VHH binders against Tyrosine-protein phosphatase non-receptor type 20 (PTPN20). Designs and how they scored, part 30

Target 1, 254 residues: Tyrosine-protein phosphatase non-receptor type 20 (PTPN20), of Homo sapiens (Human) (q4jdl3r159to412)
Amino acid sequence: IMQEFMALELKNLPGEFNSGNQPSNREKNRYRDILPYDSTRVPLGKSKDYINASYIRIVNCGEEYFYIATQGPLLSTIDDFWQMVLENNSNVIAMITREIEGGIIKCYHYWPISLKKPLELKHFRVFLENYQILQYFIIRMFQVVEKSTGTSHSVKQLQFTKWPDHGTPASADSFIKYIRYARKSHLTGPMVVHCSAGIGRTGVFLCVDVVFCAIVKNCSFNIMDIVAQMREQRSGMVQTKEQYHFCYDIVLEV
Below, E stands for the ipSAE of ESMFold2; O stands for the ipSAE of OpenDDE; V2 stands for 0.75 times the mean of E and O plus 0.25 times the DockQ between their complexes.

## First folded at step 20 (VHH)

Design K6 (framework vhh_7nfr_2; at its last look DockQ between E and O 0.77; V2 from the best seeds 0.00; counts 0 for: grease 24.23 > 24.2)
Fold by ESMFold2, look of step 20:
Structure K6 (fold): chain B 254 residues (1-254), chain A 126 residues (1-126)
Amino acid sequence: as target 1 above (254 residues)
Amino acid sequence: QVQLQESGGGLVQPGGSLRLSCAASGFTFSSYRMSWVRQAPGEGREWVSGISSSGGSTDYADSVKGRFTIARDNVKNTLYLLMDSLKSDDTAVYYCAKEGRWTLYSYPELDYFDSWGQGTQVTVSS
């Protein structure tokens, strides 16, 4: 498993990061060195404006699995994040982080804090219609309304709350249930998946989702190939050897 | 036909204690993980505590750790929640919930729990 990860780390992927490196866009990145490739970045609106997010298409057994991998929104990019979700017609957001971990802000609270008061953004109003706090994850149902048109869109957010500050979950069972619930919830558009940087835990989620879809369909899979495909479309997907090993550990759980 | 009947709720002062019970019938109680879930007025549902089928493993939401104790009696088919040091934030309807059996091939259902009781009101006031 380690040799596979080392081979992935040594692979030469010379894509460009010009949009993310523009001075006007540097404040839109949570981490200066974690950027989307120009070729796969998710554009905003007609002007193709910048957000730190990448389209990811994973092909396995002739099936295509479509995602947006993105960083946890910054306070200044919350409006952009909701614009991205609406423009891509996505109905599922998988959030694989708590807002604060180890005293460090990992992701800003980009949704309404209560059922009583919507979140007012520049172009959008976001209503929290319902929520359910479970042992390992939180289910939130949103209605997102564009102010200028009154058009609305239903979005389900699924926040995994039990990823440890360091390493990977000790038990794969809770994360498996989370991923399968997210897949069951998917109806439209790419599944939007984020953690803090949008490459580590996000990469594990995408890999495991594809693997379990393959198992259910009685199709073959290759974890190294899946991760290789992701890394061609967003740099550094599945960030550590421990995360890579965890992808295999999850398969053993089944 | 699964039936879950909660009891033991009521009005208590802050710092007080209550014992909730849930009588279970219509399924093999000892084969399933059980949970307590609560819902405060105007809020969503919140998982409070869970217990393995044998009773050997328990877990609690951070908001109740050290104050609440979940237990089960597989002979009497009864689930318990022992609540100590109650706070106003604990005011809610408390539900006994049966966890479904999830498999890779069956996909998790949109309703995480497959059976619920009627709920019992707990009010912590004054």
Scores: ipSAE 0.536, ipTM 0.823, lowest interface PAE 1.8, mean pLDDT 89
Fold by OpenDDE, look of step 20:
Structure K6 (fold): chain B 254 residues (1-254), chain A 126 residues (1-126)
Amino acid sequence: as target 1 above (254 residues)
Amino acid sequence: QVQLQESGGGLVQPGGSLRLSCAASGFTFSSYRMSWVRQAPGEGREWVSGISSSGGSTDYADSVKGRFTIARDNVKNTLYLLMDSLKSDDTAVYYCAKEGRWTLYSYPELDYFDSWGQGTQVTVSS
């Protein structure tokens, strides 16, 4: 397993990061060293505006799995984030981070604080219709209105809340349920998956989701191959050796 | 038909205690994890506590740890929640919930919990 991870590190050849490195786009990146490839970045609108997000397509056993991997939104990029979600007709957001971890903001609240007051953005209005706090994750139901058209979109957010700042979840079972719940909830568009940087925990989620789907379909899978595919499309996916090892461990639990 | 019926709620003063019960029928009670979930006015649902099918493992929300105790009697098909040191913030409708079976090959039909009781009101007020 560790040899595989090391081999992946050697294969991690960066693509082009021109868009993310443009002076006007620099402030839209949470981390200077975590950028989307130009070839896989998610363009916004007709003008193809910038967001630190990547299309991820994983092929396994003849089936393609489609995701958007992205960083946790900044205060200044919340509107862009919702634009991305709506433009891609995504009905599920998997959030694998807390807003604050270790005293550091890892993700800004891109949703309303209460059921009664919507979040007002420049181009969108986000209503929290309902939420359920579970032991390991939170379910939020949103109604998102595009102000220009009046069109409303239903979006489900699933926030995993028990991934420690360092390491991997203590309960593999909890994360399994989380992933499966997300898969069950998915109806349209690519599943939007984010953590803080959009590469570590996000990568684990994608990998394990594909593996679970493969198992259910009685298809073969290769974790190294899956992660390799992800890294070709977003640099650093499955960021640490512990995370990579966790991908194998969680599979053993099923 | 799965049936869950909560009882034991009421009005108590801060620092008081209550014991909730949930009578279960229509399914093999001893085969499923059970949970207590509460909902305060104007708020969403909040998981409070869970217990394994055998009763061998229990879990609690941080907000109730050390104060609440979940238990079950598989012979009587009854779930319990002992609530001590009650606070005003504990005011809510408390529901008994049957956890769905999340397996790799199957999903619960509806939600994380596939069955709910009607709930019992707990009010903590001076």
Scores: ipSAE 0.922, ipTM 0.965, lowest interface PAE 0.4, mean pLDDT 95
ESMFold2 (binder alone), look of step 20: mean pLDDT 82; pTM 0.821

## First folded at step 22 (VHH; framework vhh_7nfr_2)

Design L1 (from J5 with Y110W; at its last look DockQ between E and O 0.90; V2 from the best seeds 0.00; counts 0 for: framework grips)
Fold by ESMFold2, look of step 22:
Structure L1 (fold): chain B 254 residues (1-254), chain A 124 residues (1-124)
Amino acid sequence: as target 1 above (254 residues)
Amino acid sequence: QVQLQESGGGLVQPGGSLRLSCAASGFTFSSYRMSWVRQAPGEGREWVSGISSSGGSTDYADSVKGRFTIARDNVKNTLYLLMDSLKSDDTAVYYCAKEGRWTLYSLPDWFDSWGQGTQVTVSS
């Protein structure tokens, strides 16, 4: 698996990052060198405004799995994040990080903190309708209302809270259940998946989700091929050889 | 039919202790992970503590770690929660919950069975 990861690392992928590198967009990136390709970035509105997010379509056994891989929102991009979710009709957000890990901000708290008061954004009002804190992840049910139209959209957020500060989970069981629950929850639009940068843990999630869908359908899969497809659409998906190895570990546990 | 029946709740002063019990029937108790989950009025449900099917592994939410102890008796089919150093924030209905049996092909809710709950009230 080390040789596969090295081969993926050595592959040259032609692509441009002009939109993410524009001076006006630099403050919209959590990490200056982790950017969406221009060709696959998720546009916002008619003006095709910028968010650090990529469409990812993974094909396996004639099935297509559609995702948005994105960074953890910044304080300044929270409104953009919800616009992206609504415009793409996504009903599931998979968040694979805590807001703060090891004293470092990984993702801003982009949702309402209580059932009592909605989050008021420039264009949206986000209501927390219900939540359930589980041992390994938190389920949050949102209603998102666009202020100008009154249009309402239901979104389920699943926040995995037990990824260790360093490395990968020692046991895959809870993460397997998390991924399958997210897939079961999916109804519309691309599944929105993020961690801090939107490439590491996010890449593991996408890979394993496709593999489990393949297993359920009694169909073949190739982890190297799946990761290669992701990397063509968002640079650096599955950041480390430990994460890559973990994709195999998860599958073998089944 | 899975049945879970909690007992042992009540009114307690801050710093006090309570022991909750959950009688289980209608399933092979020793084959399942079990948890305590609580819900304060107007809040969502919060996992408190869990214990492996054998009782050999336990875990706790950060909010109760060091103050609560989970245990099980697989002969009597009973789950316990010993609650020490109680705080006003511990006021809630406490539920006994059975973790679902997951496979790739069968995706139940995380907890597939719940008790009716027992009220714990911590007030000064």
Scores: ipSAE 0.580, ipTM 0.846, lowest interface PAE 1.7, mean pLDDT 90
Fold by OpenDDE, look of step 22:
Structure L1 (fold): chain B 254 residues (1-254), chain A 124 residues (1-124)
Amino acid sequence: as target 1 above (254 residues)
Amino acid sequence: QVQLQESGGGLVQPGGSLRLSCAASGFTFSSYRMSWVRQAPGEGREWVSGISSSGGSTDYADSVKGRFTIARDNVKNTLYLLMDSLKSDDTAVYYCAKEGRWTLYSLPDWFDSWGQGTQVTVSS
């Protein structure tokens, strides 16, 4: 397992980061060293505006799994985030981070704080229709309205809340259920998956989701291959050795 | 059919205590994890506490940890929630919830059955 991870680290990954490195886009990145490839970045609107997000396509057993991996939104990129969600007709957001971890903002609150008051953005209005706080994750139901057209979009957000600041979840089972719940909830568009940087926990989510789908379908899978595919499309996916190992641990629990 | 019936709610002063009960029927109670979930007015539902099928493992939301105690009697098919040091923020309808059983090929909802709930009001 560790040898595999090291092998992945040694692979030269194709891709350029020109868009993310543009002076006007630098402030839209949470981390300087975490950028989308130009070839897989998610363009916004007709002008193909920038957001730190990547399309991720994983092929396993003849089936393609389609995702958007992205960083946790900044205050200044919340509108962009929702634009991305709506433009891609995504109905599920998997959030694998808390807003604050270790006293540091990891993700800005991009949803309403209460059921009573919508989040007013420049181009969107986000309503919280309902929510449920569970033991390991939170379910939020949103109605997102595009102000210009009045078009409404239903989006479900699932936030995993029990990933420690350092390491991996104590319970593999809880994370498996979380991932499967997200898959079950998925109806349209690519599933939007984010953590803080959009590569570590996000990568684990994607990998495990594909693995579980494979198992259910009685298909073979290879974790190294899956992660390799992800890394070709977004640099640093499954960021740490521990995270990589966790992918294998999850498989053993199923 | 699965039936869950909560009782024991009421009005209590801050710092007071209550004991909630949930009578379960229509399924093998001892085979399932059970939870308490609450919903305050105008809010969503919030998981409060969970207990394993055997009762050997318990967990609590941070908001109630150290104050609430979940227990079960598998002979009586009854779930309990002992609530101590109650606060105004604990005011809610409290529901007994049966956790679903996850399998490789079937993912149920986290909670597949609910009681009608019992009102807990903490007020001076």
Scores: ipSAE 0.847, ipTM 0.933, lowest interface PAE 0.5, mean pLDDT 95
ESMFold2 (binder alone), look of step 22: mean pLDDT 81; pTM 0.817

Design L2 (from J5 with S106D; at its last look DockQ between E and O 0.95; V2 from the best seeds 0.85)
Fold by ESMFold2, look of step 22:
Structure L2 (fold): chain B 254 residues (1-254), chain A 124 residues (1-124)
Amino acid sequence: as target 1 above (254 residues)
Amino acid sequence: QVQLQESGGGLVQPGGSLRLSCAASGFTFSSYRMSWVRQAPGEGREWVSGISSSGGSTDYADSVKGRFTIARDNVKNTLYLLMDSLKSDDTAVYYCAKEGRWTLYDLPDYFDSWGQGTQVTVSS
């Protein structure tokens, strides 16, 4: 398993990061050195504006699984985030972080605070229709209205709240259940998945989701191959050897 | 047919105590993890506490830790919530909820059965 991770680290992936490195886009990145490849970045609108987000397509056993892997939104990118979700017709957001962890802001609160008052954005109005706080994750149901057209979109967010500040969860059961509920919720567009940087916990989520879909369909899978595919489309997916090992551990809990 | 019936709610002053009960029938109560979930007016549902099928493991939302105690009696098929040091923020309808069993192949709703709820009101 460790030898597999070392082999993935040694593989040269010579993608370019020109959009993310442009001075006008530097304030749109949560981390200076965690950027989408130019070739797979998610464009905004017809002008192909910048957001720190990558399309991820994983192929396994003849099936394709589509995701957007992205950083946790910044205050300045909340409008861009919702534009991305709507333009891609995504109905599920999987958030694998708390807003603040260890005193450090990991993701801005990009949704309405209460059921009473919508979030007013430049081009959108986001309503919180309902929420459920569960032991390990929170389910929020949003209605997003584009102001110029009046078009309405339903989006479900599932926020995993019990990933430890350091390392990986000691108990896999709660995270497995979270991933399966996110998959059960999926109807349209790529599943939008983020943590803080959009590569570590996000990478684990994508890998395990594909594996469990394969198991349910009685298809083979190879974790090293899945992670390799992700890394070709967003640099550094599954960030640490501990996270990589956790992908194996969590699958074996089944 | 699963049935869950809560009782023991009422009006209480801040700092007071209440004991909620939930009578369970129509399933093997001792085989399932059980929870209390509350909903304040105009809010979403909030998990409060959970207890393992044997009663050996309990967990609590941060907002109630140290003040609430969950317990179960597997002989009487009854779930309890002992609430101490009650605050106005604890005002809500409290539901008894049965956690669904799941597999990778079959994923029921997180809570597959609910009671009708019992009102707890904390006010001066």
Scores: ipSAE 0.727, ipTM 0.897, lowest interface PAE 1.0, mean pLDDT 91
Fold by OpenDDE, look of step 23:
Structure L2 (fold): chain B 254 residues (1-254), chain A 124 residues (1-124)
Amino acid sequence: as target 1 above (254 residues)
Amino acid sequence: QVQLQESGGGLVQPGGSLRLSCAASGFTFSSYRMSWVRQAPGEGREWVSGISSSGGSTDYADSVKGRFTIARDNVKNTLYLLMDSLKSDDTAVYYCAKEGRWTLYDLPDYFDSWGQGTQVTVSS
């Protein structure tokens, strides 16, 4: 397992980061060293505006799995985030971070604080229709209205709340339920998956989701190959050795 | 048919105590994890506590840890919630919930059965 992870680290990255490195786009990145490839970045609108997000396509056993991996939104990029979700017709957001971890803001609150008051953005109005706080994750149902057209979009957000600041979840079972619930909830567009940087926990989610789908379909899978595919499309996915090991551990639990 | 019936709710002063009960029928009670979930006015549902099928493992939301105790009697098919040191923020309808059995192949609702709930009001 460790050898595999090291081998992945040694592979050359095929992509360029020109868009993310443009002076006008730098402030839209949460981390200076985590950027999308130009070839896989998610363009916004007709002008192909910038957001730190990547299309991820994983092929396993003849089946293609389609995701958007992205960083946790900044205050200044919340509107862009929802634009991305709507333009891609995504109905599920998987959030694998808390807003604050270790006293540091990891993700800005991009949804309404209450059921009574919508979040007013420049181009969108986000309503919280309902939410459920479970033992390991939170389910939020949104109605997102595009102000210009009046069109409405239903989005489900699932936030995993029990990933520790350092390491991996103590209970694999909790994370398995979370991933499967997300898959069950998925209806349209690519699943939008984010943590803080959009590469670590996000990578683990994508990898394990593909593996579980493969198992259900009685298909073979290779974790190294899956992670390699992800890294070709977004640099650094499955960020740490511990996270990579966790991908194997969680599979053994099923 | 699965049936869950809560009881024991009421009005108490801050610092007071209540004991909730949930009578279960229509399924093998001892084979399933059970939880308490509450819903405050104008809010969503919040998981409060859970207990394993055997009763050997328990867990609590941070907001109630150290104050609430979940227990079960598998002979009586009854789930309990002992609530001590009650606060105004504990005011809610409390529901008994049966957890679904999750597998890779079968993804039921997280909670596949609910009671009607019992009102708990903490007020001076």
Scores: ipSAE 0.920, ipTM 0.966, lowest interface PAE 0.4, mean pLDDT 95
ESMFold2 (binder alone), look of step 22: mean pLDDT 81; pTM 0.815
OpenDDE, look of step 22: ipSAE 0.917; ipTM 0.963
ESMFold2, look of step 23: ipSAE 0.712; ipTM 0.893
ESMFold2 (binder alone), look of step 23: mean pLDDT 81; pTM 0.818

Design L3 (from J5 with R101P; at its last look DockQ between E and O 0.92; V2 from the best seeds 0.00; counts 0 for: framework grips)
Fold by ESMFold2, look of step 22:
Structure L3 (fold): chain B 254 residues (1-254), chain A 124 residues (1-124)
Amino acid sequence: as target 1 above (254 residues)
Amino acid sequence: QVQLQESGGGLVQPGGSLRLSCAASGFTFSSYRMSWVRQAPGEGREWVSGISSSGGSTDYADSVKGRFTIARDNVKNTLYLLMDSLKSDDTAVYYCAKEGPWTLYSLPDYFDSWGQGTQVTVSS
């Protein structure tokens, strides 16, 4: 498993980060060194404006799994984040981080704080219609209304709250249930998946989702191939050898 | 047909205790994890406590740890919640909830069956 991870680390992937490195866009990145490739970045609107987010398409056994891997939104990028979700018709957001971990802000609170007061954006209004706090994750149901058209869009956010401050979960069971619930919830557009940087826990999520879809279909899979596909589309997906090993550990749990 | 029937709610003063019961029928009770979930007026639902099918493993939300005890009797098909040191913030409708069958192929809802709920009111 370690030799596979080292081979992935040593592969030279050509790609440019010009959009993320533009001076006007540097404030839009949570981490200065974690950027989307120009070729796969998610554009905003007709001007193709910048957000730190990447399209990820993973092919396995003739099936295509479509995601947006993105950083946890910053205060300055909340409007951009919701615009991205709506423009791509995504109905599921998988958030694999708490807002603050170990005293460090990992992701800004980008959704309405209460059932009573919507989040007002420039072009949208986001209502929190319902929430459920479960043992390992929180389910939030949003209605997003475009102010100009009155068109409504339903979005389900699933926030996994039990990833440890260091390492990976000791038990895979809760994370497996979380991923399968997210897949069950998917109806339209790419799944939007983020943690803090949008490459570590996010990479594990994408890999495991594809693997379990393959298992359900009695179809083969190759974790190294899946991670290789992701890394071609967003640099550094599955950040550490421990996270890579965890992808295998999850399969053994089932 | 799965049936879950809660009882034992009521009005209690802060610092008081209550014991909730949930009578279960229509399924093999001993095969499923069970939980208590609560909902205050105007709020979302909040998982309170869960217990494994055998009763050997329990867990609690941080807000109730050390004050609440979940238990089950697989002979009587009954789930319990002993609530001690009650606070005004514990005021809610408390539901008995059955975890849905977990397999890789089947994940209908996290909880697939609910009781009618029993009101717990903590007021001085």
Scores: ipSAE 0.598, ipTM 0.850, lowest interface PAE 1.6, mean pLDDT 90
Fold by OpenDDE, look of step 22:
Structure L3 (fold): chain B 254 residues (1-254), chain A 124 residues (1-124)
Amino acid sequence: as target 1 above (254 residues)
Amino acid sequence: QVQLQESGGGLVQPGGSLRLSCAASGFTFSSYRMSWVRQAPGEGREWVSGISSSGGSTDYADSVKGRFTIARDNVKNTLYLLMDSLKSDDTAVYYCAKEGPWTLYSLPDYFDSWGQGTQVTVSS
C-alpha cells in the first residue's frame, strides 16, 4: 500500500495551472499551491470564469463516474460556487470538512444559518428548507433560486462532521454510511465533493464511492488505478499516505 | 409492522430530570441500533444519543454529553433516555428512531423507523 502511494507521488502531473495562477484569480484560491488543471477546471458561465474546481471522471469496469472536486468556498467565491452547482445541474454536495478546524477557517459558511432566513448572494438566493443533524454527518436540503430567471433548484448537502484535523476517521463505518447516503441521494449532474483544499478527503470520498459501486455491480477495481485517474485530473488527490491507506481499510470493512 | 411509541415527556423546570421510554414492536429489537432524535420548534431534527444493539456501546451529541444517558432493555423491547440537568435548549419533541439494516448492496436511510415523539418542555 505504501509502495503504491509512493509510486503515485512519483508520477508526472500532466496539466498546466495557468488559469489558477492568473493574478486576478489568485485571490480565488484557498491555497496557493492547490490549483486546478486548465484542462479539467470547471468554467463558469459563458465567459468561462474561474473557480478552483475540477471535473473528475473515473472509469471502472466500463462505467464512468462523474464528479466535481473543489475547495471549500471562500467568502468571495460563494456565489461562484453556487453558480457552478446550478450550471452543472448537480443535486448533491458532499462536504467533508468543518467550517473551522484547529482554529482555522477551512470553509466559509455557504448556506443559510437558519430555516427562517435565506442566504442572499449577488446572483442567487439560497433557502434552507430542512436539515437533519445525525451522529456523523448533517443533511441539508436547499432551494436555490437564480435571481435573474427565478428558476429554483433543489440541492442536498451532506456534511461529514467527524473527520479529525489530522489523520482519518476513527469509525470507518460512519464514513461508509455517509458515502452510500450520498450515492443514494445523487440524481443529476456530477456530484460536487469538497473538503478544504478539495484533494485529500475529497479524493478519499471519490475513490471509495467508485469502489463501492464496483463491488455492488460485481466489478473488479483497483484503488491505485482509481487514484491515478483522479490525480491526472486534479493534482494531489488523496493527499496523504494515511488517507490512501484509509481507502483500503474502508474496503476491508465491507 | 415496526412500531415505536415514546412516552415520559412533560414540563420540567431547568435543572430537572426526565426519563423517556420507547416501546418497540414489530421487529427484533435486540438486533438493531437505536437512537434518540429531537426536534425543537422551527428547527430540523437533531440526533441526541445512540446505543448499540446489545447496549454495550453508547454515544451522545456534544450538547447532551454528561447530562443524558441512553439505555435499553432488550427483554422488554424498550429504549430509555435519562435526561438530567435539563436546560431550556433541550425543549423539543423527542423521537425514538430505529437504524436501518446496512448492507453494501442496499442504499438505506440512516433511520428507517420513527415514533410519534414525546414533547419535552423545559421552562421556569
Scores: ipSAE 0.912, ipTM 0.962, lowest interface PAE 0.4, mean pLDDT 95
ESMFold2 (binder alone), look of step 22: mean pLDDT 82; pTM 0.822

